VH-VL binders against Tricalbin-3 (TCB3). Designs and how they scored, part 6

Target 1, 208 residues: Tricalbin-3 (TCB3), of Saccharomyces cerevisiae (q03640r272to479)
Amino acid sequence: RVESTTWLNSFLSKFWVIYMPVLSQQVKDNVNPQLAGVAPGYGIDALAIDEFTLGSKAPTIKGIKSYTKTGKNTVEMDWSFAFTPSDVSDMTATEAREKINPKISLGVTLGKSFVSKTMPILVEDINVAGKMRIKVEFGKAFPNIKIVSLQLLEPPLIDFALKPIGGDTLGLDVMSFLPGLKSFVKNIINSNIGPMLFPPNHLDINVE
Short names: E, the ipSAE of ESMFold2; O, the ipSAE of OpenDDE; V2, 0.75 times the mean of E and O plus 0.25 times the DockQ between their complexes.

## First folded at step 1 (VH-VL)

Design s01 (framework fv_sutimlimab; at its last look DockQ between E and O 0.05; V2 from the best seeds 0.00; counts 0 for: pae E 18.0 > 2, off the site)
Fold by OpenDDE, look of step 2:
Structure s01 (fold): chain C 208 residues (1-208), chain A 118 residues (1-118), chain B 109 residues (1-109)
Amino acid sequence: as target 1 above (208 residues)
Amino acid sequence: EVQLVESGGGLVKPGGSLRLSCAASGFTFSSYAMSWVRQAPGKGLEWVATISSGGSYTYYLDSVKGRFTISRDNSKNTLYLQMNSLRAEDTALYYCARDYSEWAFDYWGQGTLVTVSS
Amino acid sequence: QIVLTQSPATLSLSPGERATMSCTASQSVSSSYLHWYQQKPGKAPKLWIYAASSLQSGVPSRFSGSGSGTDYTLTISSLQPEDFATYYCQQYGSSPPYTFGQGTKLEIK
């Protein structure tokens, strides 16, 4: 059964703004330790996330498939979603102006001989699409929600661009290692999302 | 309503120092990068410096590197520009601008005038 | 660094006329990071057109922006007295410096 997504997108927008700071901190806390001491290659000696936010624009739910009650006090749905923060076609000029864009700053340390320099690289033009299963468990007092369970039904499509914004490259060709760095970043993303959301795993959020 | 109010401008001799401040209100200051843009009398706009929302990254115009320091105190909703070793060519109206995620300068203050003259 | 060159430096026109000004980049800039600002004498600049073609809130519909790559244009279909000002293009599409054009002064003929 296909349902309207209008109300859900409205709710998601509000939820997103509240949840984003938590997500940002979690990403930094979990990913940076993993990056510590790891050299991505391609002349890169070190990589770290300095800033991370996906901004104020929430993912858009493109479609919903609802299932009949799958258990006692549970509802299951499949959501198709897209996340394109740079897309302002569905926003007024005011909304676009007040929107907070994603900010992902990578600290990239480049080495040449015995000297190393750190330069910042921004992640931009983020484009993500996927399909997610949502399970809602109701509490004893219906319609109160107790737990929301999230699971990706398939690996999401992730694309982005890397933008150097300064730093001394020590004569290294930054453009030459960006593709490798992009692949490395994607691998890091998948390695962290997988344990959380890829089948058979799922993320349970207690909302009670 | 978003408001940016610059202060600290004045007359200073070459080689002198000055500290500019920008008081921000009407928005979540810590969520936005901030920038200084200057305009010499009768001239165009020139970007001077940018600081990230958290303050971890700073960027400078080449001619001010080593002399100017951009900083911020998010607890006070204030942006700063410490200017040392000032030169005559630094004479300008200095604007504080909200840097919309390093995308555009969507709000500007009215500026504070810095005059470097012997 | 990316150099933005605006043309003409000065544009003298009368109310009711069409105004067209250009901004040329020394290298390709994403349209998402090309913006226009309006500045009137004694006033701070105002973001006017963002992402090459999107009007900022409050900007009249007689204004329009277009372009891609290295060539961008700001157009005013029918000039009103309040439109006479200096217009600056600006880019955020590369590493610092985040440069402005030198400006086009739109003045009354």
Scores: ipSAE 0.019, ipTM 0.541, lowest interface PAE 6.9, mean pLDDT 87
Fold by ESMFold2-Fast, scan of step 1:
Structure s01 (fold): chain C 208 residues (1-208), chain A 118 residues (1-118), chain B 109 residues (1-109)
Amino acid sequence: as target 1 above (208 residues)
Amino acid sequence: EVQLVESGGGLVKPGGSLRLSCAASGFTFSSYAMSWVRQAPGKGLEWVATISSGGSYTYYLDSVKGRFTISRDNSKNTLYLQMNSLRAEDTALYYCARDYSEWAFDYWGQGTLVTVSS
Amino acid sequence: QIVLTQSPATLSLSPGERATMSCTASQSVSSSYLHWYQQKPGKAPKLWIYAASSLQSGVPSRFSGSGSGTDYTLTISSLQPEDFATYYCQQYGSSPPYTFGQGTKLEIK
């Protein structure tokens, strides 16, 4: 059965705001050591995530299938979701500054000795889509939510574009290594998400 | 696009010398480490030597250390391998290869054949 | 010196079949420094899979790589005629020696 998404959108928006700073730091802590080994060409001394935020806008829930025969004080459902970044072209300059937009950048550092230069690589056109199972466990006093459990039903679609800034000024053939770096980043994301969210694993969130 | 063209191979007697060259184009040569990888007829790949982007660091296969010298001229976009005291076991097709972030070889030349025989 | 041993030496299969080949290191290597190359007769090798599991640009999605520590695998889910070649694994660290496996020759049955 397809259900209303009104309460779920409210919950997800609140969860998104609360959890995103934690997710941002976890991503940096887990991914930066892996990126340090990449160095796409000689002369590249360091590669790291400088900024990571998915913004204040939560993913869009496209469809829900609910399970009516659940345990007492438990609701189980499967979601189809898509993450569409905010369209900056429709915002005034003030609105663009006030809203927290998705911003992900990679820093490439060249030459730590004598002279050093850092080139940012922006991650743009983010497209994430997938199917997720969510279980909501209520506390002693219904309708208070106690625990929310999340599990991906299949590997999500994750796509993005890499846009270097100032590559030519460094004398580096930046465009030649971007496809390889993109594939490597996708692999790291899936390797980190899998153990956390793919069956039989799940992520438990205490909502109280 | 990226091109690597080797030259300087040929027939040489044991104890002889050869200098291989690799002309690079289509990328910023001075930003990449470069390597020589060889393949004996009908056999597998064997790494021979690597040189850092600026030329300050060189690495060699143990069996060629002291006999081979890798060098580069960034102003000419050219990689070199000076081979001295050549042995029959050095007979191989020698490839010039570009290092991808110091841990893979993403582009290879066509190779130049070195034959060491009496 | 890290020795890479590939198995099998020769793999004889028909188009449409699944191919699986292994690369075993004599000591643990970082998956970030384990790579695979495809070489056809009379041609130079091509980087095919890097960092154990990342496909090089232009490599078909039927190819996949996996592994960690000492054991690595290259898999082709459904062989096409153009996939018949010799595949080499390679370990490359910041200090020598850098080594290749002896190769697995994938040939048409």
Scores: ipSAE 0.000, ipTM 0.391, lowest interface PAE 24.9, mean pLDDT 74
Fold by ESMFold2, look of step 2:
Structure s01 (fold): chain C 208 residues (1-208), chain A 118 residues (1-118), chain B 109 residues (1-109)
Amino acid sequence: as target 1 above (208 residues)
Amino acid sequence: EVQLVESGGGLVKPGGSLRLSCAASGFTFSSYAMSWVRQAPGKGLEWVATISSGGSYTYYLDSVKGRFTISRDNSKNTLYLQMNSLRAEDTALYYCARDYSEWAFDYWGQGTLVTVSS
Amino acid sequence: QIVLTQSPATLSLSPGERATMSCTASQSVSSSYLHWYQQKPGKAPKLWIYAASSLQSGVPSRFSGSGSGTDYTLTISSLQPEDFATYYCQQYGSSPPYTFGQGTKLEIK
């Protein structure tokens, strides 16, 4: 069964303002150490996240499918979602003016360690879509919520553009390494969210 | 009632161009991703292109990349497919389809026929 | 890129018989993103079974879907004359493209 999502999207938008900065900082704190010890290849000696904010536009819930279960203490739902933080076509003029845009820049080091330069590459036009399973477990005193469990049912659709900034080069065509960099970035994203959210894994939030 | 009505099909020579339209009604068009799916005469279904609800992101079948452009006008509730450099292999009935939860196509138009021949 | 292979290509049966057709994926797909469509001659496809096993509204209970991983099945428990159609499976993987199987044509003897 598919359910209306209008009220849920309104509440999600309000909560996103609080959680987006925390999530953005956690990405930098968790991912940059992983990058520090590797060379991605493709002519790239080093990669780091210089700036990371997801912006103020929340993910949109496109549909909800509710499940009836034999256990009386749980409710299960599947949420279809999309995250297009740069898209303003579904916003009022006021919402669009007040929007904080996403900003993600990568510091890319080219050349061998004895002669090298670092240049920024922006991550733009982000499009993420997926399906999330939400399970709510109630405590002994209904309707007291004890645990909310989150799971991505499959790896999400992830797409974006890479846009280099500036013109200085170490004798290399900057555009030639972008396809490999895009693949490497997608792999980093999936390797970080898989242990948390891909089945059989799930993220539990204890609300008691 | 959800309705999707395609138009703009016709006969065109190889290398020519054609623009398909899909008029949507009975739902909030701007809240849904939309797709084109085609079916060659006597053949199966083939996904062609998808556009996000806001129009910012597009995806294409590899064989049409660079030749076809999907777009939408949310103020007119209309989906478009601009087809350039048409080839005989593009001959098909082109369906407009709504993408709803679980990435299934829950509503389809009746299709518009594109014939590419000399 | 995921390829869906449907078998048999043509299934010829009489009314009242049980019809079974399969959809095999070239790699594992989530059952949540595997769907079936019914198409009658001269008509647009209709979503028939979604998420491998859930019947779309208005679909008779004689239809069922099952499967996981690479192997999915559509079954009609007692075939009716109106079930003559071509059935397509469709999947959505980690990213586009969406892919369809080549179809199983169900013919009534």
Scores: ipSAE 0.000, ipTM 0.440, lowest interface PAE 18.0, mean pLDDT 80
ESMFold2 (binder alone), look of step 2: mean pLDDT 93; pTM 0.945

Design s02 (framework fv_sutimlimab)
Fold by ESMFold2-Fast, scan of step 1:
Structure s02 (fold): chain C 208 residues (1-208), chain A 118 residues (1-118), chain B 109 residues (1-109)
Amino acid sequence: as target 1 above (208 residues)
Amino acid sequence: EVQLVESGGGLVKPGGSLRLSCAASGFTFSDYYMSWVRQAPGKGLEWVATISSGGSYTYYLDSVKGRFTISRDNSKNTLYLQMNSLRAEDTALYYCAREGWDYYFDYWGQGTLVTVSS
Amino acid sequence: QIVLTQSPATLSLSPGERATMSCTASQSVSSSYLHWYQQKPGKAPKLWIYAASSLQSGVPSRFSGSGSGTDYTLTISSLQPEDFATYYCQQYDSSPPYTFGQGTKLEIK
């Protein structure tokens, strides 16, 4: 059966604001070493995430297909989700100032004889949608949660735009560089979430 | 190495009963859903029954509900299928199979033959 | 109940040829829960392709799977003698029963 998602979306909106600072640091810690590894291949000295925040707008759960007890003290649910955060470009100056807006920026650095310059690239127009299976195994007494298992049922839709800001392109041909960088970023996302969440893989979170 | 070994098949008359066993080794038996899948001579595969990892939930093909009972003993790493009120249409090779997270059967036993005839 | 229909029932080809067989579901099935098995005479089935397109460990790269919704395909780019077998598709869409197609028998011409 499909269930109402109003209460869940309300909860996620409140939780998102509290969790975002933790998520921002975790992403930078995990992704920056991978970006550093590719820098020499593009003839650049460094590539890193400068800022990462997905703003105050939480992902939306569009539908839940729930199953009653599919295993030992286990409940299984399929969630359909979408994440389309509001970009800075869609906000007035006042809104951008007053809200934690989505801001993801990459720094491209070229070093020359003790001198380096960085070109910021914004990640905007983010659109992520997918379907995931959530299994909840309960402990000795309901509703005590023992394990939460997560799996993406299909590779998610992931789309975004890369936009350089400022006037200094460091001499790079950005019209040739950016499409390659976008493909590389998508590959990094898939290589990080694939082993965790794409079938036949799943992520187990121990809550006990 | 994952291994599943079925036993208990044989010749039985219509209306009779048989109990099949499947001995599992090479993995943590108590973590997996287990299933019975049958194949009539010269025919395709037909799922019969599934039991959850802890034994609390069981699922059956409609035509065997009330006649067949799937069970397991996690302390002995053994899966069972109790078959009652057997009919000629139940004649088949019965496979024990381990269920993966996306509802596929990743390991199968050799099968045990059940023949229902007068 | 979701019915899986495989075609053709029998496919007669020679080594070196390309084999293509289909599995059609009576209702939409997630590709994550569409799987293929290989069965040789006198032997148990083996999981061959899971989640529509992922090859099981040990399956040769000449095999591939594709499809979504109601239409799924298994392809062998260049048949080898050991590939002649019966292939079954299988689905599970949220609740039992698990259902199998009737099989496609790949035989030597």
Scores: ipSAE 0.000, ipTM 0.423, lowest interface PAE 16.3, mean pLDDT 78

Design s03 (framework fv_sutimlimab)
Fold by ESMFold2-Fast, scan of step 1:
Structure s03 (fold): chain C 208 residues (1-208), chain A 120 residues (1-120), chain B 109 residues (1-109)
Amino acid sequence: as target 1 above (208 residues)
Amino acid sequence: EVQLVESGGGLVKPGGSLRLSCAASGFTFSSYWMSWVRQAPGKGLEWVATISSGGSYTYYLDSVKGRFTISRDNSKNTLYLQMNSLRAEDTALYYCARDQYDFGTAFDIWGQGTLVTVSS
Amino acid sequence: QIVLTQSPATLSLSPGERATMSCTASQSVSSDYLHWYQQKPGKAPKLWIYAASSLQSGVPSRFSGSGSGTDYTLTISSLQPEDFATYYCQQYGSSPEYTFGQGTKLEIK
């Protein structure tokens, strides 16, 4: 039942706001060096993430299916999740009013020293959905959890749109390179998540 | 409304190959994990293979691993099972089945089955 | 690997009688992932009871399922002629693997 996830979604919403600044910095620290390596071409000197926030709306757990493993000290749960941070249809008037929208922007820098111009590209219409397996091993030491293992049951749905701001492209044919940039971003996500979370791989968090 | 129709079964010699197809209609095929389940004559049900909704993840019964390949074409609403190096013990009626997550991953829709006979 | 054992292998009863059949797992499984199928000769299986106790749409109320952990039961309170079939239990717990019991054949006496 969806009702069985109410307490968990409440917890995730509160944790998401606290965690977002940490996530933002981690993404910038890992992605900006790779973007610098994209190689400036005709009139393009640098690419970097200027701003990164996924907003105040957390991913939603849509369902939990659970089963117990041998030994009575492990529990496995399959979680369905969705992340649609621009969708307000499930929010109260107060929540919608106070919502911080996702804002991811890429800076394009042209002309070292003589003329330096930056053109932001927004990432919008974010839609992420998937199924994750969570395995919890219990222990005797406080907090009675030894290991939490995370695994995606299949590659998640990841979709978004790229939009240049202001319409002025600083002489760049922005429309011609956006599909390549979108593919590059999806490749970075898959390359970083795949080795940790795609079967047979899993991410182990040692609590003990 | 919702239906699955299997085809491609037949008589084949040991060591031979067959490709089974399952045509889906009446539902959003690309949203569901799909499985093949077989039943030998006079015997019970045995799960053979499962494929994720996007086709990226596949899982197999140990005895068919390396010989069978499950695949899907979401643009054609079709599930496939390529069977190589067939053995007498692979003789069975092969069913296509839909995994329904909302029912605890139960197989809620089944096809009529296609018969595979491996005989010398 | 989790093995499901069904008992009895064959159950011979008359219409109007109560039928009870069991499914025992070699290891604990979640009731959310234990299901029952009905199969008549020459026909494909039909999902009958899912998540141990939930009746599939169209299944008569004389059917019920119960159980937890390693022990699960399917009961028919008063047999009708159309109920004579083979019943299979199935689990999804050694994921990504699925296992079926060997079946209980319910036949007319």
Scores: ipSAE 0.000, ipTM 0.435, lowest interface PAE 19.7, mean pLDDT 78

Design s04 (framework fv_sutimlimab)
Fold by ESMFold2-Fast, scan of step 1:
Structure s04 (fold): chain C 208 residues (1-208), chain A 120 residues (1-120), chain B 109 residues (1-109)
Amino acid sequence: as target 1 above (208 residues)
Amino acid sequence: EVQLVESGGGLVKPGGSLRLSCAASGFTFSNYAMSWVRQAPGKGLEWVATISSGGDYTYYLDSVKGRFTISRDNSKNTLYLQMNSLRAEDTALYYCARLDEYYSGYFDYWGQGTLVTVSS
Amino acid sequence: QIVLTQSPATLSLSPGERATMSCTASQSVSSSYLHWYQQKPGKAPKLWIYGASSLQSGVPSRFSGSGSGTDYTLTISSLQPEDFATYYCQQYNSYPPLTFGQGTKLEIK
């Protein structure tokens, strides 16, 4: 059975603005220590997230499929979602310019001793899509929620472009290392999400 | 065997109205989202409207919003498209198609289409 | 909205030749949300390839699909007379609206 997503998309749009500052700080606090310990093998001395915000546009839920023959006191749903914050098809040029757009930048530090320089690399054209299974187990009396289980049905699409700012002034052939850096960034994302959400793994949230 | 059969097409004058129907058989109609997809003579495919499996939510191409209304009757296994304020650019063969709304968003079954001609 | 551009608009080949046609998206599309349809003159479209690379039941193995991101390809390894048709790509990554490419017409030389 397939359910409508209109009400959920409305809710997510409102919640996204409230959650984004919290998400931005959590990502920097959790990821930057990992980047400091595993700088890419490109002659880069340091790598860190300088700025992180996914903007004002929330992910879109495209469809919800509910399962009726599940375990006792259990509701199981599959959610299809997409996140394309650069999609401005329903906004005027003025609205798009005035909105808080996604701003993700990586600081790449090159050189040693007296001549180290940090070059910002922008993360643009973000597109994320996936399918997630949500299982809700109720306690002895409905509607008391006991456990919520989350699992991605398959690895999600995560795509983006890397754009160096001022790389040419540093005498760098930045195009030579961007594909490798992009792969490295995707590996960091997968290594953080995989153990929690990729099959056969799942994340259990105990509400009780 | 899945079948979708459209009807209700015809010749109308600009500003006129038509109601298209699609009779579905061979599957549990209430489990699937349904769409109308049109094709102008000699042109490509254009999605027009989708209605969710339960009929609670509808989606439209911007150029038809406020003029077209998609609806369904799950007890009769029938999909409808009410077309008002028709324009010459609405002239097309209108297909009824079953949408895999939740997972991949493809159309696995199509009707043969019903021709709508908007002409004076 | 995502715009899909198909190339070439027309492909003129003889039976036995290899056919390759492209679908380029204005924004990245997950492969699971890109599909191909075959349409013969006077007939309804048929789902041909779903999720970029999965052949629909009844589609001959000479057909294959590939691609990711913005670039997708449909290939026919050795053309048969029944393969001459118009092929459309379609995306569901950004919805609504759901969009189709303008079509590639495969015709006999």
Scores: ipSAE 0.000, ipTM 0.459, lowest interface PAE 19.6, mean pLDDT 79

Design s05 (framework fv_sutimlimab)
Fold by ESMFold2-Fast, scan of step 1:
Structure s05 (fold): chain C 208 residues (1-208), chain A 120 residues (1-120), chain B 109 residues (1-109)
Amino acid sequence: as target 1 above (208 residues)
Amino acid sequence: EVQLVESGGGLVKPGGSLRLSCAASGFTFSSYGMSWVRQAPGKGLEWVATISSGGSYTYYLDSVKGRFTISRDNSKNTLYLQMNSLRAEDTALYYCARETSYGWDYMDVWGQGTLVTVSS
Amino acid sequence: QIVLTQSPATLSLSPGERATMSCTASQSVSSSYLHWYQQKPGKAPKLWIYAASSLQSGVPSRFSGSGSGTDYTLTISSLQPEDFATYYCQQYDSYPPWTFGQGTKLEIK
């Protein structure tokens, strides 16, 4: 439906901007304490999330299934999403020019004994896809959405590249630990998101 | 293996009641919307009822509203269709079908069906 | 409600021939929510083509779907014996009731 698609695009763009600071803080608050004092892999002494923003580009909807209950100002939708924030193929020229890029960085401390250095690692080439349930309760006050409830229907596809920022890694083979670190990061994401977003759990976001 | 198995069909007199069950296995039942689709002997497919994954939203064919109730028990991985005040025109093979959680709005898994015959 | 009308009701062809059948909606349907099912006698329906043009896993490449708005088509480029079945289109776009077409029976000539 054209009208349903237009409304949803408007909602998603507003929701993304409103929710991103919340998501950033939740990720840092939940993940960084788990990483403090723990060696997450071979040759790594400490790991922490330094910066976290997924930028201004909202996820792309691949398909939608609507469930409506007549007369209660509530819509329940199941949707397939893909989030590829570096992909500009679905943007207008104006949108592409004005977008705020994702910025995610990890602080990784390497070394033992008398030699230790913290190295930033950028998270790039992000590709996230999954199936999410969205329940929207409409209100009268701007932006006319009272509550948005989110639930993942199954564990999402999460893929990304870890790119160390250039510089001295204390002679350590950074490539030797990146595959393990990537797997560890994915497991941390799933273990944190699961209790919040996997059935029967859901995340409620108050918009008004 | 993803599987749906219907049961509860049978011969019933007009005005009678039956409860159909659909046992789901091999997937996370609570993540999928579910539907009942019927087919009268020698006729085409007719959608009867749909229930959302959490059970909060239900939809019905107009001719069965007030007589049929779709429900689910996610703890038992089972879908139900309570059929009351049955009529001759309700005679059909009743299929349980899984709706995709991907938002593509199709029924990708079907059971074998259970036959309901309404006759005196 | 959206009514789906399939044409022809019966299509009699021989193996090797091209089969074309249509599904016409009484009002516009998004192609993302128009699907085709194959049903053989005594068997449950199988999802065959979803979102108007996407072949379900295991469906031979001789099958194709196309269309938008109110007019949709299923085509089989060269019929094989196993293709003889009844094909149903379905829409899941608008508010219920969600509807099926009456079916096109593809039979051996």
Scores: ipSAE 0.000, ipTM 0.438, lowest interface PAE 17.4, mean pLDDT 76

Design s06 (framework fv_sutimlimab)
Fold by ESMFold2-Fast, scan of step 1:
Structure s06 (fold): chain C 208 residues (1-208), chain A 121 residues (1-121), chain B 109 residues (1-109)
Amino acid sequence: as target 1 above (208 residues)
Amino acid sequence: EVQLVESGGGLVKPGGSLRLSCAASGFTFSSYAMSWVRQAPGKGLEWVATISSSGSYIYYLDSVKGRFTISRDNSKNTLYLQMNSLRAEDTALYYCARGGYDELYYGMDVWGQGTLVTVSS
Amino acid sequence: QIVLTQSPATLSLSPGERATMSCTASQSVSSSYLHWYQQKPGKAPKLWIYGASSLESGVPSRFSGSGSGTDYTLTISSLQPEDFATYYCQQSYSTPPYTFGQGTKLEIK
């Protein structure tokens, strides 16, 4: 047996190494201003992304369902994907060692002014899964692609763990605010992706 | 090949100063946290200091706080440890190591050969 | 903060025997952040097992690691002469100080 997604996963893995550094910088540049304007609660005074890289392991396509041609020069399909950048269970020891791990840390400032402390919180154990609808419209020159349309069929599964680096911080029980911070982080992700990709919205990429 | 090379160790009197350097090659230095780990003669490993990849987060062993300063120059692929007010108990082989902050699965996966610091008169 | 205690301090065995050594943490750590190092006299430590159970490249299959929470073990199924060394466990779970165990010295009987 051979799986039809093998070639696509090979391509995606290659592309991810090139694109991920660009994505990492864009996230920091766009999200930190949003975080500067918001107080998430639980005694958190300020929040910022300190380090952000999603690592060298690309999202994996788990399955593709193609639909009968419905329009002229149009192909429609649903792609099931998973993104588990910390998972090494499918890797050799050499691959795991040479892999660039995801490095995402949030700087959380507790207290105010000269009595404030800033502590790092690591984002670990990332697990994202979902289904993407892809529509490809072909141009007049075969097999020239004119437009690629992307839409998430539903909000994706997004899960991760928050791990504070430090023991005693301002004498506060840091474990008590982590669930609230996790929800706040998920809301920031959804507010950035939703208007672009959640139904009824879709993203059109013009190739020509 | 991935390599770390330490330098700057030597003999110094109590109260003196030394600056250790660690030259990194064969990997993207700016993407990794870096650490200094020491080992006194015949003793075990003791973590001394860690600096995050960005340089924003720095941590020290309590007994060296205020005396030692870890820093990095990502443009030169070099890690430093400035050691002031040295004491006899700081005598050790000092290793430069890759990792020690936000490292999943790898621990400290690359180590230099070490540089010997002896504090004695 | 987190104290790692290794036992035994010294393990005297002959080639061909099975070796088992333990690392106990003063509080629970995620196994992903528990690592083992091998150090031979006069040499730098080498990362040997990462994430409690994953063998580093070049580590022979006779080595294995296991454990969760506070209790971790390193096992060598059949000792070879080159395996005699000091083994250190290390945690990177908490904010520094990142801590090492005191080491288990594996020596020829």
Scores: ipSAE 0.005, ipTM 0.499, lowest interface PAE 11.7, mean pLDDT 80

